# Ledger of designs, part 5: VH-VL binders against b8ga54

Target 1, 230 residues: b8ga54
Amino acid sequence: MRVPQTIAIDGQSAAGKSTLGALLAEALGYLYFDTGVMYRALALAALRAGIDPDDEAALSELAHQLVIDVTQPTVADGRQYTVLVNGEDVTWAIRSPEVERIVSRAARFPSVRREMVRQQQLIGQRGRVVMVGRDIGTVVMPNADLKIYLQASLAERARRRAAELRSRNIDMPLEQIAAALAERDALDAHVSQPAADAIILVNDGLTPAEEVALVLNRFVYSEQALENGH
Below, E stands for the ipSAE of ESMFold2; O stands for the ipSAE of OpenDDE; V2 stands for 0.75 times the mean of E and O plus 0.25 times the DockQ between their complexes.

## First folded at step 3 (VH-VL; framework fv_indenebart)

Design w8 (at its last fold request DockQ between E and O 0.78; V2 from the best seeds 0.00; counts 0 for: pae O 3.0 > 2)
Fold by ESMFold2-Fast, scan of step 3:
Structure w8 (fold): chain C 230 residues (1-230), chain A 122 residues (1-122), chain B 115 residues (1-115)
Amino acid sequence: as target 1 above (230 residues)
Amino acid sequence: EVQLLESGGGLVQPGGSLRLSCAASGFTFSSYAMSWVRQAPGKGLEWVSSISGSGGYTYYADSVKGRFTISRDNSKNTLYLQMNSLRAEDTAVYYCAKEGDWEYLYYGMDVWGQGTTVTVSS
Amino acid sequence: QAVLTQPASLSASPGASASLTCTLRSGINVGDYDIYWYQQKPGSPPQYLLRYKSDSDKQQGSGVPSRFSGSKDASANAGILLISGLQSEDEADYYCMIWHSSAVVFGGGTKLTVL
């Protein structure tokens, strides 16, 4: 391929995948989003319809009735993307605390996840997209042009999360952050595996700008990658 | 659906103790940090204490350090505040509030209970 | 010194707009903080309104009308809550809040009177 049209970024929590994804998309003029956004959209629709987030049958039926789309920003109000549910702009509404409370419960059901993956795949088929998650390269876009799996040690991820919290004037003990990340890693171990054809990128010691430059030069615009497309 | 219900308030003498409880329902309790915020009669809001979702990390206002202990029982979806060595200045309505976890601390306190009144008087 | 300062009172007419300020102490920069806003009516617990850090990083509480919005005034080192199209039910106490040095800090509150 000349330049990848679909980029899948997976990795453990706090490995920097959202930062990498957003910066890569910005450099390429591509759509960027975390697939969790679509589960938030479903959760909002469920709240509005009075559907119990533990009712799999009702949630599955609702999911099949919804057209959830993620597009380039339609309004210059600071958003990185626009989220539409049946054509309605719900970009900021999906970020409410009420949606946050139920999204994990609604997203747990295999039948719901299958429909969300189908809709994610439709967005991916348009190309010019960077999707971020934990199973993008294995489940959502198994044929992505470029697959990246970000790795970082627990200690490094804890330091990055601590720095992120400090940038918001929140100071939390490093050991507590590390313990929480380790617990989340254990819960997600079965879904967060790199695809066999993924590039394993250890971003130890790289700034976000250096990481983006490395990916662009080595895997997006490299002479070898461009030649291999012939 | 989301509810926080406080209990355990009452009248106590200076130097006494009280244990407040907050029963949570309608959300995944263990995923969210919880706080106690108080309000003295006719005064503004004053944060008292916060606890992480796992219970491993706690914060305290300087005015209550060493006297109050925040804790939680995730198996019972219940938050606690053990209040010792009570002073007249601790007289307030005590609110239970849901915050984000360490990952969601920036969400602030998005759900509040109705409060329970603590009066410290002779 | 107080970390957050709010005016004690503000009055405005129905249908008008009210801008409520939350000023940060000298030495700390409002640009670095998430500013949370809460509404409290007599006899009721506080209600979460919104959080604002920047135009790209903000959140609205469930059921909070779009006429409530957050912003910042860097020159005043202040967070701002804007309430447009004021209604009589908006009469309440409004509190700002930040996380600072591993502690939750509330402003003193502003009583908004809708005349």
Scores: ipSAE 0.318, ipTM 0.725, lowest interface PAE 3.7, mean pLDDT 87
Fold by OpenDDE, fold request of step 14:
Structure w8 (fold): chain C 230 residues (1-230), chain A 122 residues (1-122), chain B 115 residues (1-115)
Amino acid sequence: as target 1 above (230 residues)
Amino acid sequence: EVQLLESGGGLVQPGGSLRLSCAASGFTFSSYAMSWVRQAPGKGLEWVSSISGSGGYTYYADSVKGRFTISRDNSKNTLYLQMNSLRAEDTAVYYCAKEGDWEYLYYGMDVWGQGTTVTVSS
Amino acid sequence: QAVLTQPASLSASPGASASLTCTLRSGINVGDYDIYWYQQKPGSPPQYLLRYKSDSDKQQGSGVPSRFSGSKDASANAGILLISGLQSEDEADYYCMIWHSSAVVFGGGTKLTVL
């Protein structure tokens, strides 16, 4: 069976999508990126242009004017990918606090999202990509060779998030974390669902390495891999 | 566009009380943790207290525990610091600082106010 | 004894590189911490510069020049703020910060003088 050239990963918040995506991509020598980085790039461009994050018309126009690209790392500075806006490397710039503050506002407009999806699709068409984000398997890459919906129990996700916070020496009550995740789940439930042909991967009790191994062995390299009608 | 404006500072005698306020604008206030950081004259920065976005969780420096109370009114985009039993060593410029969203593992104090001066003297 | 220790002062010439250290006390591994750096100029509030946990996990403050970068020295158990191509405007106090045991801890600050 042919190795999937395009891998779409969707899933619940804090399920470990980015980790799985990055590790799979690394194992396969593929491009990895979260589609969110493209929205961040837009936000950055908006900030630079002095465009209000609430100005849909201006943001839409900006989105159409920008060429946002994501490629394999071009600099050995620890980055997992390179993000380009009109050829400018903005990989780290898009992580600024200022971008963090406005990216959600800038990204909420359908017209903006449509253009971002279009550009995301261009990247997907190149193949050899693991793409993580929202509605990847349904909207961005509906014909992806492999679609994964990563799922984990609320308790597990809360524990994982707690561990992440502890790694930064912040002790947040598990109950608060769980509540926040539950609220996010409720919000996301209205806008995001797994693709019909997606593999539902429940990763409770699995380490990231085990998850990757499972995916590789069962769905990438094995004859047991599911066909998606290609 | 993001702005923090402290107020409420002044001169107070030891044992007295003050309530500081910090008016926030330009961002979704409730989405971000907030902090108070103070700086005594000619000294370094000292963390005082932090509060989560929702206000559900608070953190305090040992030096102010039991005396200071951090709170917020998200409907008013305002952060507060109630300071009781003030001591001479509490004399400082008090800065309001916007932190990140702890839910998303961002903890930097990326926006600071200009500060308000608190002087505790007999 | 202090959780974070910074040298009181550092001097460097324009165009040179300045390396500011933030040493963690024994018993706590610098690798486990996000190191935050702030710049404060006289009469002004502190300004966020950057966060550094690792090369793959870092954040640059808005408008902060690329000549400012973070790193770690595991052997010294220290966070490092590197300022390349030092400019006169870089003269300021620099503070490192970490979260430790659900408390924010600042270093004592380093006064950087640009000669």
Scores: ipSAE 0.047, ipTM 0.685, lowest interface PAE 3.0, mean pLDDT 91
Fold by ESMFold2, look of step 6:
Structure w8 (fold): chain C 230 residues (1-230), chain A 122 residues (1-122), chain B 115 residues (1-115)
Amino acid sequence: as target 1 above (230 residues)
Amino acid sequence: EVQLLESGGGLVQPGGSLRLSCAASGFTFSSYAMSWVRQAPGKGLEWVSSISGSGGYTYYADSVKGRFTISRDNSKNTLYLQMNSLRAEDTAVYYCAKEGDWEYLYYGMDVWGQGTTVTVSS
Amino acid sequence: QAVLTQPASLSASPGASASLTCTLRSGINVGDYDIYWYQQKPGSPPQYLLRYKSDSDKQQGSGVPSRFSGSKDASANAGILLISGLQSEDEADYYCMIWHSSAVVFGGGTKLTVL
């Protein structure tokens, strides 16, 4: 019998989606990526082509011309995955500040999102993948073998973000961080809803290691999960 | 194209005041922290002050605390530096710099303006 | 004791590599810091090159060639900027920077001469 081949992780900002996704994929030997890399790849291509990220028609045509692939690392340079655009390795180029600045502008158009989702679906069809995003379990992989929707209290997410900043030697008051997270939750509420068959995982008080062990033991290797496998 | 344009520099007597402005365009101004960095003639870079995207939290170098005030007007996409009680050692080119996402101040000062010159001399 | 120390100057030949160091003072450990690097050419503002904390936690600046890379030398308590395949346009001042105690600290800068 078999373990889940496709795992979708959606959830609230700063709830730990990327940490859980990366650790699960590592434990299973699966491909891990957040689907934001697709939009970063498009943003990079738009910058290189001199395309205005507010021009829907030009951007949609560009999206249809690109072949974006995400694979296991092909270079031992600290990457978690390799991102290719028309065969070119852009893994680090898509993480530049100028790409970050325009990615949300490039990603807002439904026509762009439809093409990016289509390419995400092609990657997901290969199996042995953990995808992290906002609509993975509802749109990208509606038939994913395991769907997780991560939640944590606002207070816990604010504490985790504050700890991340302190690890960078930057102190910011928790109230400022909490306000920003609440604002982000309101902006994301429309598009980031759990799939009807998603497991709601509230991870307040759990370390990353405890969370991974819980998911593996209860939802990946459980007798019921193995019996329901394809 | 991200653009930062400083203004308000000039010649001022010791003890005087100036207000620097930095007009920002090409990005969502309120989403990013901003900084002032100065460079005295023939010298290295010296950070002056930073402000969060909302304007709710500020950081200052010890050399300017109590004399300089950083602020921003997000409706006008403008960063300010009010400089009071100016001293000769404040003579420098003052750069406006954009930092990373307000949530991740550690993304570096990735865009800099051309600078505005402040000369404090009697 | 300065928080960050950089050599005042460094020379290297075109096509060679240059290794620029940024040494943290005693009492703080390079392993705990993001090390930021900036390039400044005469008459121009600084330009962001990259940030390095670890191989899995780093960022290349926009349009910065991959021949610029960051690393750390734990035994020397130093951040390292490596520039391979040196070109004449790499001649510039180079500054390291850290966040330290909620303040930004720059090193004194290294003037790189490409001969």
Scores: ipSAE 0.508, ipTM 0.798, lowest interface PAE 2.2, mean pLDDT 89
ESMFold2, look of step 4: ipSAE 0.299; ipTM 0.731
ESMFold2 (binder alone), look of step 4: mean pLDDT 92; pTM 0.944
OpenDDE, look of step 4: ipSAE 0.000; ipTM 0.478
ESMFold2 (binder alone), look of step 6: mean pLDDT 92; pTM 0.942
OpenDDE, look of step 6: ipSAE 0.031; ipTM 0.624
ESMFold2, fold request of step 14: ipSAE 0.245, 0.484, 0.136; ipTM 0.681, 0.776, 0.651
ESMFold2 (binder alone), fold request of step 14: mean pLDDT 92, 94, 92; pTM 0.938, 0.950, 0.939
OpenDDE, fold request of step 14: ipSAE 0.026, 0.046; ipTM 0.643, 0.670

Design w9
Fold by ESMFold2-Fast, scan of step 3:
Structure w9 (fold): chain C 230 residues (1-230), chain A 122 residues (1-122), chain B 115 residues (1-115)
Amino acid sequence: as target 1 above (230 residues)
Amino acid sequence: EVQLLESGGGLVQPGGSLRLSCAASGFTFSDYAMSWVRQAPGKGLEWVSSISGSGDYTYYADSVKGRFTISRDNSKNTLYLQMNSLRAEDTAVYYCARVDYDSGWYYYMDVWGQGTTVTVSS
Amino acid sequence: QAVLTQPASLSASPGASASLTCTLRSGINVGDYDIYWYQQKPGSPPQYLLRYKSDSDKQQGSGVPSRFSGSKDASANAGILLISGLQSEDEADYYCMIWHSSAYVFGGGTKLTVL
């Protein structure tokens, strides 16, 4: 069986790519991670070093000094992966409010992104991985065995985000959610583009379970997909 | 670096009014929702009111609805609480708190001011 | 009726573990809520500790030691704050909080005494 060893998932904010990626990886026994965790790891290191998140030169220098790795979970504490910075487990530390506040600022610099991509490529070379982000199929793993670009309308993504927040008993006007998503789309437009060989999966009307089943049956385990692997 | 500093507390008589202020520094104020939380002497925490980053959405505890008004001036990085028709049971330390997001849009209060004391008595 | 109920006090020895409970009112399922925990020492404002929804959806506050952790007891309809390796500095009031019906709701608080 020619099951893909590297799977790249890209797409717009709230299109469901992290949920799809995690469930696919679980089904295949692969490593799953969102490349954002590596930018969070850099942001944490910057905070600890007292580096201004707007100082591109200092951040780029720091990025070159760090060895950031992402592995299968090393502790059975509910984590989906383990994030290591120079061997230190920072899996939960990178999810702190202080890191969340500055990660977008640190991640915007081309020189920083170039170094993070290099480290992401090293992880991808090991295979048995589902990597989620904005440029995985075009920049990070241009030779991935399977590339998925997840799309959904702004209205559908706003609805899904509203439902997610409502499940946490947070009730926010749909118009406000849509406005925030549109703002995020504008910021991500320069980076997030589907690879020419990506499968465009439209997420309108599909539940997470339906998305996973469709991908597994149509693109991972199907006889047609195995033939196309040639 | 992130700081919240409350002011405007004091002694007022029942039925009186008082306006509290909270000066924010060290972050982009308009990107965050803000809340007022109070604590009566020897008692627990009680949420009073919250306001969205834009100021377009406000929420109030039933005990203060119709008497208190939350507002903000993003150009001055300042949060306000206008308190009218004050009662003895409004006596408390009033904290302002920033509402932050974790892995998206989960609302919690991550940074708190030192508090300002409001005493309602003659 | 109170939405969140916490025991008024709890005592434990240095080095031991303390489990602080936050019980949700009948009709509200703890499984559906993010439970937030705050610590308050005398004369100080509250400090955010952590958020717990599930083992795969949780968050630790900045500077909060890993010996503080969250969990849930579905049968008791309660959120739990576990503090392991208790230190004298952990003596404080602990509050749980949820967002419910367009409002922040705090528990009554538990005073933890470390003796």
Scores: ipSAE 0.000, ipTM 0.463, lowest interface PAE 11.8, mean pLDDT 84

Design y7
Fold by ESMFold2-Fast, scan of step 3:
Structure y7 (fold): chain C 230 residues (1-230), chain A 125 residues (1-125), chain B 115 residues (1-115)
Amino acid sequence: as target 1 above (230 residues)
Amino acid sequence: EVQLLESGGGLVQPGGSLRLSCAASGFTFSSYAMSWVRQAPGKGLEWVSSISGSGGSTYYADSVKGRFTISRDNSKNTLYLQMNSLRAEDTAVYYCARDTYYDYVWGSYEGMDVWGQGTTVTVSS
Amino acid sequence: QAVLTQPASLSASPGASASLTCTLRSGINVGTYRIYWYQQKPGSPPQYLLRYKSDSDKQQGSGVPSRFSGSKDASANAGILLISGLQSEDEADYYCMIWHSSAVVFGGGTKLTVL
């Protein structure tokens, strides 16, 4: 009998995946990260190397040359994880505006994604990890011990995103936020699908604390969860 | 080479219509939000409209809302501005600009980094 | 009241420094905004110069000399474009810009004369 060592969290944009993932990892003493940070690390390396983010061959070659690692926080400065590129701590550098600008472009190429998935799989193989993304339970960790697909209504996700944007002094009409989320859901449809063995969680009425408690009590520490790991 | 080339400007009478085009090359067009910015003779820059990379989200200045429609055809790498019910106050050079704003409402607005040469619209009787 | 206000004109001598201001309307905190700067010479489209929010959130445009830099004056609720070592080719119109309330907002522009 064992507590799940690998937890995959997928789901709709703004459904609360990062919040759930971080709190679950904190409760279990596990590594938490979203796979986007590895694409950010690649994007930073591309900027530093003067590589055009639209050059798939150059990006793919760069990706194969990089050792990107994600570890537990190495510094108590508010970070949730430490991101290393060839041993260099790039945790805050990957959050720069320059990286933000090109990360989606760098992440779109299948050859680049294949290499990033390979490196994500290596991190997952260590266990004691909560990995968040779009296709974690289907592509990255198809044998994860626990798979969660998080959903919330479009209206609820739009309200959460609006509140988040307001905290950053961005006042955007709720209708436009909802339209943008629906558009993103459509674009993600090819990659962001629940695994057949995923637990579907609807997050419309739960606080983050209630959601974490539900997951821990019903799927992590429950007799059924322990039997499934045994 | 990243390039933007506007076309479709000209002389039009008040109440008339005109359609501007902006041909993009040298980058993945669908990955960028695009904007139209105008400049009246001897005046400053005025933002007109913006469109997300997919075309799903559009934004308009209050002065053109209900009269102008921004659209794009990603298969042709072309941005459009359909201008209806034109007024003398719409007389300006219209610039097409590549906007580095992410269109999914979780990216930051990064600014317009590439501009076309502009196309002149004159609304006169 | 205008969201962004810029002085209509500014004159400075070659080799001197010029500080171009972009003042945000009362109620809008300059500290939370990225301020974008554009240069426009007669007959040409605007050229992107730089953007500045903070020392950790700033960017220089491609080919823009280090003589151009951004900063803020919190007490004046203003963004600042500093041009050091002024050269004759710096004579142009300068526009500040922010993203505010789902809109791109430009300042009125400052005509810099180098004399």
Scores: ipSAE 0.006, ipTM 0.481, lowest interface PAE 10.0, mean pLDDT 85

Design z9
Fold by ESMFold2-Fast, scan of step 3:
Structure z9 (fold): chain C 230 residues (1-230), chain A 124 residues (1-124), chain B 115 residues (1-115)
Amino acid sequence: as target 1 above (230 residues)
Amino acid sequence: EVQLLESGGGLVQPGGSLRLSCAASGFTFSSYAMSWVRQAPGKGLEWVSSISGSGGSTYYADSVKGRFTISRDNSKNTLYLQMNSLRAEDTAVYYCAKDRYTIFGVYYYGMDVWGQGTTVTVSS
Amino acid sequence: QAVLTQPASLSASPGASASLTCTLRSGINVGTYRIYWYQQKPGSPPQYLLRYKSDSDKQQGSGVPSRFSGSKDASANAGILLISGLQSEDEADYYCMIWHSSAVVFGGGTKLTVL
């Protein structure tokens, strides 16, 4: 088992998890997805069924009725993956503003999350997958072959978030973005902990290409000794 | 040759403050995470705090959180530990330690080089 | 309950082998952890010996004799430091360490006496 079949990426908000995950998966020919897409799929189904996103019992029942799957892209339209709900392609529908508005409300319930984790674990058991989230290495895939916890300085994460927001025509002061990220870090402290066997990767000044090359050369393929040996 | 030299220890009264320094040489300081580990007389090793190479990420033991602040000045190759509201149980030898291994900013938080330590005694 | 537990003391004869254990708390699977080992002699700072996660993920410290090796006992949920061919200079305190929940966690240490 030289090449890891399951890769878990967790870490701080705006540390670059999705970019790293997508590039690693592309290099390896693996499935990539952020576990949030499964909660988006549930939220879409709830909207279509007229279910109140604050009704835990109804959402839990709906979650148990749905078969949510994530596969390699089935259409060459720029997607990174295909999301299926009971066989229906909802890949772009789950990105709607309506879904975005309610996804956090639907995703907060322990009973709902328990069912989503179960379905995430089934996808992970197939192997050849890079899964991104906050508790992948600790809860979803505790036996993942490779676990990465991605960190970056607050200043660097604020810079990246600002660039992302500008690409969506949102211009927010860097100080406000930094404050929001610091508050998010505090709220996520108990959930976004590195697994004990995770590789801590700090992205302070690395480009995405440099970061993926580092992971591939040192942790996916044989680890290479430094010139002086360690 | 990698070297770490701690200083700033001494005798201080309960409730007082003290700042420890660790002067580093022989390696690219900004590329390595650094840690403070302490050892009370006749006791085992207890981790105190760690800081990433850039200084952007800091971690603290529950026993010192809110009282101690780890920081670094990469332009001076120096690590610091600001200790406030000191208690008798903070009495220990404080070691500065370099992360075991880094590759382009990847940290293992395993210490491979340790300083000689500096003694902090909190008593009246 | 402590995250890592080590026996307080262990004694062995010169030339014999000593197995030092580092037991992880119930609920924490030793199989997923990279365990670091350190040696400390009186009046000296700790010295890095080795780290062990698996046979494919292990590393020996610079200058550390090959008679020091790491392994795991899954049934005991423990990491093991094996010292073969014990010599008088091996008498020291030995600490295990893991990275867990954004923290460095040390075991309580084992005092090895070479009789």
Scores: ipSAE 0.000, ipTM 0.413, lowest interface PAE 18.6, mean pLDDT 84

